# Miniprotein binders against q6w4x9r395to579: the designs that were tried, part 16

Target 1, 185 residues: q6w4x9r395to579
Amino acid sequence: GHCSLEGGSFVTTFDARPYRFHGTCTYILLQSPQLPEDGALMAVYDKSGVSHSETSLVAVVYLSRQDKIVISQDEVVTNNGEAKWLPYKTRNITVFRQTSTHLQMATSFGLELVVQLRPIFQAYVTVGPQFRGQTRGLCGNFNGDTTDDFTTSMGIAEGTASLFVDSWRAGNCPAALERETDPCS

## First folded at step 18 (miniprotein)

Design eh16
Fold by OpenDDE base, fold request of step 20:
Structure eh16 (fold): chain B 185 residues (1-185), chain A 82 residues (1-82)
Amino acid sequence: as target 1 above (185 residues)
Amino acid sequence: STTRLRIEFRDISEEQAKKVEEIIRFEAEKSGVDVEFEYHDGRLTVEARGSPYAIEWFLYIVRLRLWWEMEDVEIYVIKVES
């Protein structure tokens, strides 16, 4: 499954459903029992302009009982809040520079993250087949059915992205605005 | 059909307790979980009630957010009743 966060406000789920939202919160991007130590991948969005529609991805966070990894445009920060030199390695996670503009987080448990730093901060999440039907968050549920990708944290399938996105907020923040559009259009 | 969860935060300041309460109330509302708080002498006690599914997620997300936002605050699960 491939999930992408592009163009500042566009998301394509693991099931290839595209949508757009404007929010300035931290969101659960991927939560799954396949992630060890209660792990979750989160996306941090912030205001990039004056209007509410000017939002952008500013960081990706992997959080578990053992790991705290924050990938932002400028640095990689871990548990102690210290910027780390790359490559950074833990027991089952490696963060390294893939290219001059891309960072990669590789794991032993079937999660891959590629982050484009410039010119636009974007993220690409790949999960193995073992994650099928076992994912939650903004990246959807990876079950091959796009119609239920907007399943909320409470297991309710929504027809639009608004309530879906808001349900995955991992911070005290206002509701997001959404418009379902194809990020490739 | 209803699960009751009791969690505690120990050696927590009033300021920290307020922040924890804000996090918990937010997540409780999203999850349809009813919560009650009691703070006394550095201990915050939270009673949560909801469906098994809601409580499970509630506890998970609260733990996650606390680790993310307040990593120096420890959570103790005291009781889970279904």
Scores: ipSAE 0.867, ipTM 0.946, lowest interface PAE 0.5, mean pLDDT 94
Fold by ESMFold2, fold request of step 20:
Structure eh16 (fold): chain B 185 residues (1-185), chain A 82 residues (1-82)
Amino acid sequence: as target 1 above (185 residues)
Amino acid sequence: STTRLRIEFRDISEEQAKKVEEIIRFEAEKSGVDVEFEYHDGRLTVEARGSPYAIEWFLYIVRLRLWWEMEDVEIYVIKVES
């Protein structure tokens, strides 16, 4: 399964459902019992451009009981607050520079993350088939059905991306902008 | 239909307890979970009530946010009753 976070705050879920949102927060991108140590992949969005409604991805975080790996727009990689030289390896995670503009986090538990650093900070998440029907977050539930990919953290299928996205906030943050028709959106 | 959860934080300051309470109140409101707090002598106790689904998510997201946002704060799950 493939999930992408691309410029303009565009997301495509594991079930290939595209959507866009505008918010400044940290969000649960992927949570699954398949991730060790209660792990989750999170996405950090911040204001971009001249419009207050425009936001973009600024970091991707893998967080668990054992790890706090941050890959940021500044091209700095940390684990538990300590900066790391690449390639960086733990028992089950390897982070390395794939190309001059791309970093990769490979794992032994079926998660792969590719981060484009330039020209636009973007992320591409790949999970193995063991994750089918076992995911929650902005990347959807990976069940082969796009009609329920906007399932909130409370298990409610919503018709709009904004309500779905707001439920996955991992921070005391304002709600995302609901409308895509505003002149500044 | 209702799950009761008791969690504790040990050896934390009043300042740390206040920050933990802010996180927990936000997540409780979002999840439809009722919470009550007691802070005494460096121990913060939280009693939470909600549906089994809401309590499972609540505990998960609170723990994750504490790992992300705070230093030197550990959560102890004391009791889970249906």
Scores: ipSAE 0.749, ipTM 0.880, lowest interface PAE 0.8, mean pLDDT 87
Fold by OpenDDE base, look of step 18:
Structure eh16 (fold): chain B 185 residues (1-185), chain A 82 residues (1-82)
Amino acid sequence: as target 1 above (185 residues)
Amino acid sequence: STTRLRIEFRDISEEQAKKVEEIIRFEAEKSGVDVEFEYHDGRLTVEARGSPYAIEWFLYIVRLRLWWEMEDVEIYVIKVES
C-alpha cells in the first residue's frame, strides 16, 4: 500500500483515494497492530501562509513506546528530542539520506517512509501486504475499497473528509477544512 | 455495554495535571467517553466510561499523546471493568 502526502494539503490513501484538507494539527497517518510497540505514524501540519487554506506538512513523526522519531522540514531528525546524525539506526528503524532531497525511514516491520525535503515537504508511506485491512488513520484502511477510507477513529465511515480528518487529530486543535480535489491537478 | 476505566497519574504537579486533563477531555469528547477527574496531593485520578471500543481507543490515544507531549508523565491503569 502506498499513501502520499503531497502539495501541502493533499492526501492519497493506501486505496488510492485522493482528498484534500487544511488543518494545523498533528494527525495520525497510520496506526496498525502490525506496528510494534503500539507504534503510529503521524503528520504535523502548520500554517504556511496567512489564509486558512495555506497549510503544509512540516514534520513526520514515528512514535512508539520505544521510539520518538521526528523528521522535520528543516532536515532535522530527532529521537526523543535529541538531534541525530544520519544514518541513524535504532532496533528496527533506520533513517538515512536517500537522495540530496529525500530522506528515508526503513523498518524491519514492513513500514517504509520517504520524505521529500525540497522544494515541498512531502511524505510517502509504504506498507507491506500484511497491513491489508489493518490500518487506520489519514492513510485509510488499505482494504481495496475507497468508499470506506474515511473511517473515523471510532470506526464510523464518513462521507466527507472533514470529520474523518478531525477524528485522527493527535492534538488539541480546531477542526480542519476540507476540499475534495485531485492531488494530481 | 459500558466499560469503566480508572487511570492514575502519580507525582505530578497541578500544572501537569491541568495539561493532562486538557488532553484527556479532548480525546474523551472525540471518543464519546465520559470522564471525571480528581487531583489530590500529586495524584490525578481519572474515571472514564464508554463503550468497550471507545475506551480501548481512548486509552490508546491518551497514552500516545502523553508520550508525545508529556513523556515524563507516567500513566497507571488501575482497573478496567465491563
Scores: ipSAE 0.830, ipTM 0.926, lowest interface PAE 0.6, mean pLDDT 94
Fold by ESMFold2, fold request of step 20:
Structure eh16 (fold): chain B 185 residues (1-185), chain A 82 residues (1-82)
Amino acid sequence: as target 1 above (185 residues)
Amino acid sequence: STTRLRIEFRDISEEQAKKVEEIIRFEAEKSGVDVEFEYHDGRLTVEARGSPYAIEWFLYIVRLRLWWEMEDVEIYVIKVES
């Protein structure tokens, strides 16, 4: 299954459903029992221009009981907060430079992450077939049914990307609806 | 039905406890979970009530956010009652 984060604002789910959002927060991108130690993949978005409607991906984070791996444009930071030289390897995870513009995180548990560093920061998530029907987050539920890909963290299927995305916040951030009601918007 | 969850944080400062409470209040509000706090002598106790589904997600996301935001704070699950 493939999920992508492109153009700073576009997502394509594991079931190939595209959507767009803007927000300044950390979001749950992928959570699954197939990830060891209660792991999750998270996406960090930040303001990229003058207005709040311009946001882009600035980091991808793999986080579990055992691992904290933060991939941003110029560094990989691990459990102790120290930047690491690539390649970086644990028992289950290897992070290495795939090309001059791309990093790869390969794992033994069926998750692969490819990060494009330039011209803009983008991410591509690949999961093996064992993840079918067992994912949740911004990448959707991987069940072959696009009609429920906007399922919130509370298990409610929504008709709008905004409510769905806001439910997957992993930070004390304002909801997108609150930002869109700004008198200046 | 209602699930009751009791969790504790041990040997944390008042400042750490305030940060933990901010995380927990936010996630409780999002999940429809009712919470009560008590801090005494380096121990923060949290009583949480909600549906079984809401409590499961609440506990997961609270743990994940603590790993992400605070790394030097350990959560102890004391009791889960249906």
Scores: ipSAE 0.761, ipTM 0.888, lowest interface PAE 0.8, mean pLDDT 86
Fold by ESMFold2, look of step 18:
Structure eh16 (fold): chain B 185 residues (1-185), chain A 82 residues (1-82)
Amino acid sequence: as target 1 above (185 residues)
Amino acid sequence: STTRLRIEFRDISEEQAKKVEEIIRFEAEKSGVDVEFEYHDGRLTVEARGSPYAIEWFLYIVRLRLWWEMEDVEIYVIKVES
């Protein structure tokens, strides 16, 4: 299964459902019992562009009881707050430069993350088949059905991306509220 | 049905307790979980009540946020009663 975080705050879920949101927060991108040590993948978004409501991806975080790996827009990779030279390897995780513009985090537990650093900070998440039907977060539930991909942290399927996205906040941040929907009106 | 969860934080300062309370209030409100706090002599006790599903997510996300946002704070689950 493939989930992508692309420029302009576009997300495509594991079930290929695309959506866009505007929010400034840290969000749960992927949580699953298949991730060891209560692990989760998180995405950090911040203000960007000229529009008041434009936001973009600025970091991806893998967090578990053992690791706090941050891959940020400024091209710095840290684990538990310490900057790391690449290639960087733990028992079950390897982070390395795939190309001059792409980093890859490969794992032994079926999670793979590719981060495009330039020209635009983007992320691509791949999970193995053992994750099917066992994911939660912005990447959806990976059950082959796009109609319930907007399932909130409370288990409620929503019809709008904004309510779904706001439920997956992992920080004391305001809900993403858009007072204007048409920049020309 | 209603699940009751009691958790504790030990040997934390008043400042740490306030930060923990901010995280817990936010996640409780978001999850539909009722919480009550008591802080005394470095111990913060939290009583949480909600549906089994809400309590499970609440405990997970609180623990995750503490790992991400706090240092030197450990959560102890004292009891879970359904």
Scores: ipSAE 0.620, ipTM 0.839, lowest interface PAE 1.4, mean pLDDT 86
Fold by OpenDDE base, fold request of step 20:
Structure eh16 (fold): chain B 185 residues (1-185), chain A 82 residues (1-82)
Amino acid sequence: as target 1 above (185 residues)
Amino acid sequence: STTRLRIEFRDISEEQAKKVEEIIRFEAEKSGVDVEFEYHDGRLTVEARGSPYAIEWFLYIVRLRLWWEMEDVEIYVIKVES
């Protein structure tokens, strides 16, 4: 499954459903029992301009009982502080520079993250087949059915992205604005 | 069915308790969980009630957020009753 966060406010789920939202919060991007130690991947969005429609991804966070990894535009922060050099290696996670503009987080448990730092901060999440039907969050449920991708944290499938996105807020923040559009349009 | 959850936070200040309450209230509202709070002498006690599914998610997200936002605050699950 491939999930992408592009263009500042566009998301394509694991099931390839595209949508757009505008929010300035931390969101659960991926939660799954396949992630060890109650792990979750989170996306941090912030204001990129004065308009409510000017929002952008500013960081990706992997958080578990054992790991805390923050990939932002300018730095990588871990449990042991700022990573001053790459590659950074833990028991089952490696963060390294893939290209001049891309960082990669590789794991032993079937999660791969590629982050484009420039010119636009974007993220690409790949999960193995073992995650099928066992994912929750903004990246959807990875079950091959796009019609239920907007399943809320309470297990309710929504027809639009608004309540779906808001249900996955991982911070005290206002409701997001949604516009269901093709990221390629 | 209804599940009741009792959790405690120990050795926390009033300021910390207030922040914890803010996080919990927010997540409780999203999850349709009813919560009650009691702070006394450095201990915050939270009683939560909701569906089994709601309580499970509520506990998970609260743990996650506390770890993310308040790393030094320890949560104790005292009782889960269905």
Scores: ipSAE 0.859, ipTM 0.943, lowest interface PAE 0.5, mean pLDDT 93

Design eh2
Fold by OpenDDE base, look of step 18:
Structure eh2 (fold): chain B 185 residues (1-185), chain A 82 residues (1-82)
Amino acid sequence: as target 1 above (185 residues)
Amino acid sequence: STTRLRIEFRDISEEQAKKVEEVIRFEAEKSGVDVEFEYHDGRLTVEARGSPYAIEWFLYIVRLRLWWEMEGVEIYVIKVES
C-alpha cells in the first residue's frame, strides 16, 4: 500500500483515494497492530500562510513506546528530542539520506517512509501486504475499497474528509477545513 | 454495554495534571467517553466510562498523545470493568 501526502494539503490513501484538507494539527497517518510497541505514524501540519487554507506538512513523526522519531522540514531528525546524525539506526528503524532532497525511514516491520524535503515537504508511506485491512488513520484502511477510507477513529464511515480527518487528530486543535485551493499551496 | 476504566498518573504536579486533563477531556469528548478527575498530592485519578470500543480507543489515544506531548508522564491502568 502506498499513501502520499503531497502539495501541502493533499492525501492519497493506501486504496488510492485522493482528498484534501486544511488543518493545523498533528494527525495519525497510520496506526496498525502490525506496528510494534503501539507504533503510529503521524503528520504535523502548520500554517504556511495567512489564510486558513494555507497549510502544509511540516513534520512526520513515528511514535512508539521505544521511539519518537521526528523528521522535520528543516531537515532535522530527532529521536526523543535529541538531534541525530544520519544515517541513524535504532533496533528496527533506520533513517538515512536517500537523495539530496529525500530522506528515508526504513523499518524491519514492513513500514517505509520517504520524505521529500524540498521544494515542498512531502511524505510517502509504504506498507507491506501484511498491513492489508489492518490500517487506520489518514492513510485509510488499505482494504481495496475506497468508499470506506473515511472511517473515523471510532469506526464510523464519514462522507466528508473534514470529519474523518478531525477524528484522527492527535492534539487539541481546531477542526480541519475543506476548501478548494491552489494545489501548490 | 458500558466499560469503566480507571487510570492513574503518579508523581505529577498540579500543573502537569491540568495539562493531562486537557488532553483527556478532549479525547473523551471525541470518543463519547465520560470522564471524572481527582487530583490529590501528586496523583491524578481518572475514571472513564463508555462503550468498550470507545474506551479502548480512548486509552490508546491518550497514551499516544501523552507520549508525544508530555515526556515522563506515565499512565497506570488500575481497573477495567466491562
Scores: ipSAE 0.762, ipTM 0.900, lowest interface PAE 0.7, mean pLDDT 94
Fold by OpenDDE base, fold request of step 20:
Structure eh2 (fold): chain B 185 residues (1-185), chain A 82 residues (1-82)
Amino acid sequence: as target 1 above (185 residues)
Amino acid sequence: STTRLRIEFRDISEEQAKKVEEVIRFEAEKSGVDVEFEYHDGRLTVEARGSPYAIEWFLYIVRLRLWWEMEGVEIYVIKVES
């Protein structure tokens, strides 16, 4: 499954459903029992301008009971809040520079993350087939059915992205605005 | 179906309890979980009620957030009833 966060506010789920939202919060991007140590991948959005519609992805966070890895445009920060030189390696996770503008987080448990740093901070999430039907968050549920991708943290499928996105907030923050559009348009 | 969850936080100050409550209330509201709090002599007790799915997620996210946001705070699951 492939999930993408592009253009500052566009998301394409594992099931290839595109949508757009504007929020300034940390969101659960991917949570699954397939991630060890209660792991989850999160996306941090912030204001990029003065209007509410000017929001952008500013960081990706992998968080578990053992690891905290924050990939931002400027640095990679780990558990102790210190910027790390790359490559950074834990037991199951390696973060390294893929290109001059791309970082990659490789794992031993079927999660891959590619982060484009410039010119736009974007993220690409890949999960193995073992994650099928066992994911939740902004990337959807990876079950091959786009109609239920907007399943909330309550386990209820929504028709629009607004309540869906808000249900996956992982910080105390305001509700998001949504515009369901094709990122390719 | 409704699940009842009781969790405890031990050896926490009133200030810490307030911070915990803030996180829990947010997650509870977001997930449609009803919560009640009781703080007494360094112990915070939380009663949560909701659907099985909501409670499962609620507990997960609260554990994860508090683990990092409230370093050193341990969550004790006292009871789960469905």
Scores: ipSAE 0.810, ipTM 0.919, lowest interface PAE 0.6, mean pLDDT 94
Fold by ESMFold2, fold request of step 20:
Structure eh2 (fold): chain B 185 residues (1-185), chain A 82 residues (1-82)
Amino acid sequence: as target 1 above (185 residues)
Amino acid sequence: STTRLRIEFRDISEEQAKKVEEVIRFEAEKSGVDVEFEYHDGRLTVEARGSPYAIEWFLYIVRLRLWWEMEGVEIYVIKVES
């Protein structure tokens, strides 16, 4: 299953449902019992440019009871806030420079993350088939049905991305309003 | 049905307790969970009530956010009552 975060503001779910949103917050991108130690993948969005309502992806965070890995522009930071030389390796996770512009986080538990650092910060999430029907977050539920990919953190299927996205906030952030998700909507 | 959850935070300052309360209030509102707080002598006790699904997510996301946002704060789950 593949989930992508492209163009700074676009998401395509594991079930290939595309959507766009704008909001300044940290969001749950992927949560699953298949991730060890209560792990989750989070996406950080911030304003992009001239104080416009538009926002873009600025970091991806893998967090569990055992790991805190923050990938942002040219930087990998772990549990003590210290930038790490690559490759960075734990028992289950390796982060390495794939190319001059791409980093990869490979894991033993079926999650792979590829981050494009330049020219635009983008992320590509791949999960193995064991994740089918067992994911929650901005990447959707991976059940083969696009009609319920906008399922909120409370299990409610929504027709629009904004309510779905707001439910996955992992921060005390304002709700995304219609003008923040598409000012010219 | 309603699940009741009691959690505690121990050996935390009043400042830390305020930050924890703000996280918990936000997540409780989002999850439809009712919460009550008591802070006493470095101990913050939280009583939470909601559906089993809401309580499961609430506890998960509160733990995750506190791990992400704070240092030296640990959740002790005291009681889960269906």
Scores: ipSAE 0.769, ipTM 0.895, lowest interface PAE 0.8, mean pLDDT 86
Fold by ESMFold2, look of step 18:
Structure eh2 (fold): chain B 185 residues (1-185), chain A 82 residues (1-82)
Amino acid sequence: as target 1 above (185 residues)
Amino acid sequence: STTRLRIEFRDISEEQAKKVEEVIRFEAEKSGVDVEFEYHDGRLTVEARGSPYAIEWFLYIVRLRLWWEMEGVEIYVIKVES
């Protein structure tokens, strides 16, 4: 399954449901029991334009009981707050420069993350088949049905991206202001 | 039906306890979980009540956020009753 964060504000879920949102916050991108040590992938968004409500992706975070890996748009990779030289390896995670513009985080547990650093900070998430029906967050539930990909953290399927996205906030931050309807609804 | 959760934070300052309470209040409101706090002499006790699903997510997201946002704070699960 594939989930993408593109153009600063666009998301395409594991079930190919596209949507757009704006918000200055950290969000749960992917949580699953398939991730070891209670792991989650998070996405950080911040202001990016003239309008105060225009935001874009600025970092991707893998967080578990063992690791706090941050890949940010300033091209610095940290674990638990300390900058790391690449390639960087833990027991089950390797982060390396794939190309001059792309970094990759490869894992032994079926998660792969590719981050485009330039010209625009973008992220591409790939998960193995063991994740089917076992995911929660902005990347959706990976159950083959796009109609329930906007399932909130309370398990409620919403019709709008903004309510869905707000439920996945991982920070005391304001709710996003909806600016558009899902382009592929 | 209803799940009751008791968790505890030990050896934390009043300042740390206020930050933990801010996180927990926010997540409780989002999750439809009722919470009550008691802080005494470095110990913060939280009583939480909600549906089994809401309590499971609440506990997960509170732990995750505290791992992400704070240092030197550990959560102890004292009791879970269904």
Scores: ipSAE 0.740, ipTM 0.879, lowest interface PAE 0.9, mean pLDDT 87
Fold by ESMFold2, fold request of step 20:
Structure eh2 (fold): chain B 185 residues (1-185), chain A 82 residues (1-82)
Amino acid sequence: as target 1 above (185 residues)
Amino acid sequence: STTRLRIEFRDISEEQAKKVEEVIRFEAEKSGVDVEFEYHDGRLTVEARGSPYAIEWFLYIVRLRLWWEMEGVEIYVIKVES
């Protein structure tokens, strides 16, 4: 299965459902029991300096009991806060420079991540068939049915991307439909 | 049905406990989980109640966020009743 994070916060799920959102937070991109050590892949979005309310991908994070690998827009790769020279290899993960503009994280557990660093920071996630029906997060549930790809962290299928995306926040961040500053007049 | 979960954090400062409570309150609200806190002499105890599905996700996401956002904080699961 393939999931992509492109351009101005465009996502295509494992079941090929496209959507767009505007948010600044860390989000659960992919969680599955197939990832070792309670692992998850996360995506960090921040405001861009281009258009008001525009957001863009600034980092991709692989986090587990064992690893905290951060691949940043600045082309810096860290594990547990320590910068690493590429190629970087653990027992089951290898991060290497695929081309002058692309990095790759290859794993022994069926997850592959390709990160385009330039001209725009983008990410492409590939998972093996053992993940079918066993994923949660922004990349959807990988069950072959686009009707329920907007399944929230509570297991509820939503009709809008915004409610779905907000449920996958991994941080105390405002919801995409924040209304706290609406003045009384 | 309702699952009841008791978890504990040991040897944490009052400042660390406040940060843990902020994470837990946010995730509990998102997950539809009811929580109660007690902090006493470096021990934070949390009683949580919710559906089996909500409690499973709640525990997972709380642990993941604490790994991401904090150091030196460990969750001990004391009791799970379904």
Scores: ipSAE 0.777, ipTM 0.892, lowest interface PAE 0.7, mean pLDDT 87
Fold by OpenDDE base, fold request of step 20:
Formats: structure tokens, sequence, C-alpha cells
Structure eh2 (fold): chain B 185 residues (1-185), chain A 82 residues (1-82)
């Protein structure tokens, strides 16, 4: 499954459903029992302009009971709160520079993350087949059905992205604004 | 169906309890879980009610958030009824 966060506010789910939202919070991007130590991948969005519609991805966070890895445009910070030189290695996670503009987080448990740092901060999430039907968050549920991708943290499938996105906030923050648009437009 | 969850936080200050409540209230509201709080003599008791799915997620995210946001605070699951 491939999930993408592009153009600052566009998301394409594992089931290839595109949508757009505007929020300034940390969101659950991917949670699954396939991630060890209660792991989850999160996306941090912030204001990129003065308008409510000017929001952008500013960081990706992998969080478990053992690890905290924050990938931002300028640095990689781990659970000790310090920026790390790359490559950074843990027991089953490696973060390294893929290209001059791209970082990659490789794991031993079927999660791959590529982060484009410039000119736009973007993220691409890949999960193995073992994750099928076992994911939740902004990347959807990876079950091959786009109609239920907007399943909230309540377990209810929404028709629009607004309530869906808001249900996956991972911090105390305001609600997001919905503008469902094809990321290719 | 409705699941009822009782969790406790022990040996916490009133200030810590307030912070825990803030996290829990936010997650509860977001997930459609009803919560009630009682703080007494260093113990915070939380009663949560919701669908099985909502309660499962609620407990997961609360555990994870508190693990990182409030070091040293331990959560105790006292009762789960479905």
Amino acid sequence: as target 1 above (185 residues)
Amino acid sequence: STTRLRIEFRDISEEQAKKVEEVIRFEAEKSGVDVEFEYHDGRLTVEARGSPYAIEWFLYIVRLRLWWEMEGVEIYVIKVES
C-alpha cells in the first residue's frame, strides 16, 4: 500500500482515494497492530500562510513506546531530544539520506517512509501486504475499498474528509477545514 | 453494544490529574466516548463508555500520549465490561 502526503495539504490513501484538508495539528497517519511497541506514524501540519487554507506538512513523527523519531525539513530528532547525524539506526529502524532532497526511513517490520525535504515537504508511506485491512488514520484502512477510507476513530465511515481528519487528531488542537480535491489538480 | 472502561491513575497530584483530564477529555470527545472523572487523595478514577471500537482506540491513544507527554504517570486498567 502507498499513501502520499503532497502539495502541503493533499493526501492519497492506501486505497488510492485522494482528498484535501487544512489543519494545524498532529494527526495519526498510520496506526496498526503490525507496528511494534504500539507504534504509530503521525503527520504534523502547520500554517504556511495567513489564510486558513494555507497549511502544510512540516514534520513526520514515528512514535512507539520505544522510539520517537521526528523528521522535519531541517533535522531529525529522536527520543533524547537531540538532532542526529545520518544515518541513524535503532533496533529495527534506519533513517538515512536517500538523495540530496530526500530522506528515507527503512524498517524491519514492513514500513517504509520517504520524505522529500525540498522544495515542498512531502511524505510517501509504503506498507507491506501484512498491513491489509489493519491500518487506520489519514492513510485509510488499506482494504481495497475506497468508500470506507474515511473511517473515523469512532469506527464510523464518513462520506467527507472533514470529520474523518478531525477524528485522527493526536493533540489538543482545532478542527481542520475540508476541501476535497484531486491532488493532481 | 456499549463497553465500559474503568481506569485509574495513582499517586498523582491535582495538577497532574488536570493535565490527564485534558488529554482524556479531548480523546474521548473526538472518539465519541463518554467520560467521568473523580479525583481523591492522589488517585484519579476515570469511567469511560462507548462502542467497543471507540473504547479500544481511546485506551490505545491515551496510553501512548500519556506515555510521552507525562513521564512517570502510570495508567491502571481496573475494569472492562462489554
Scores: ipSAE 0.814, ipTM 0.922, lowest interface PAE 0.6, mean pLDDT 94

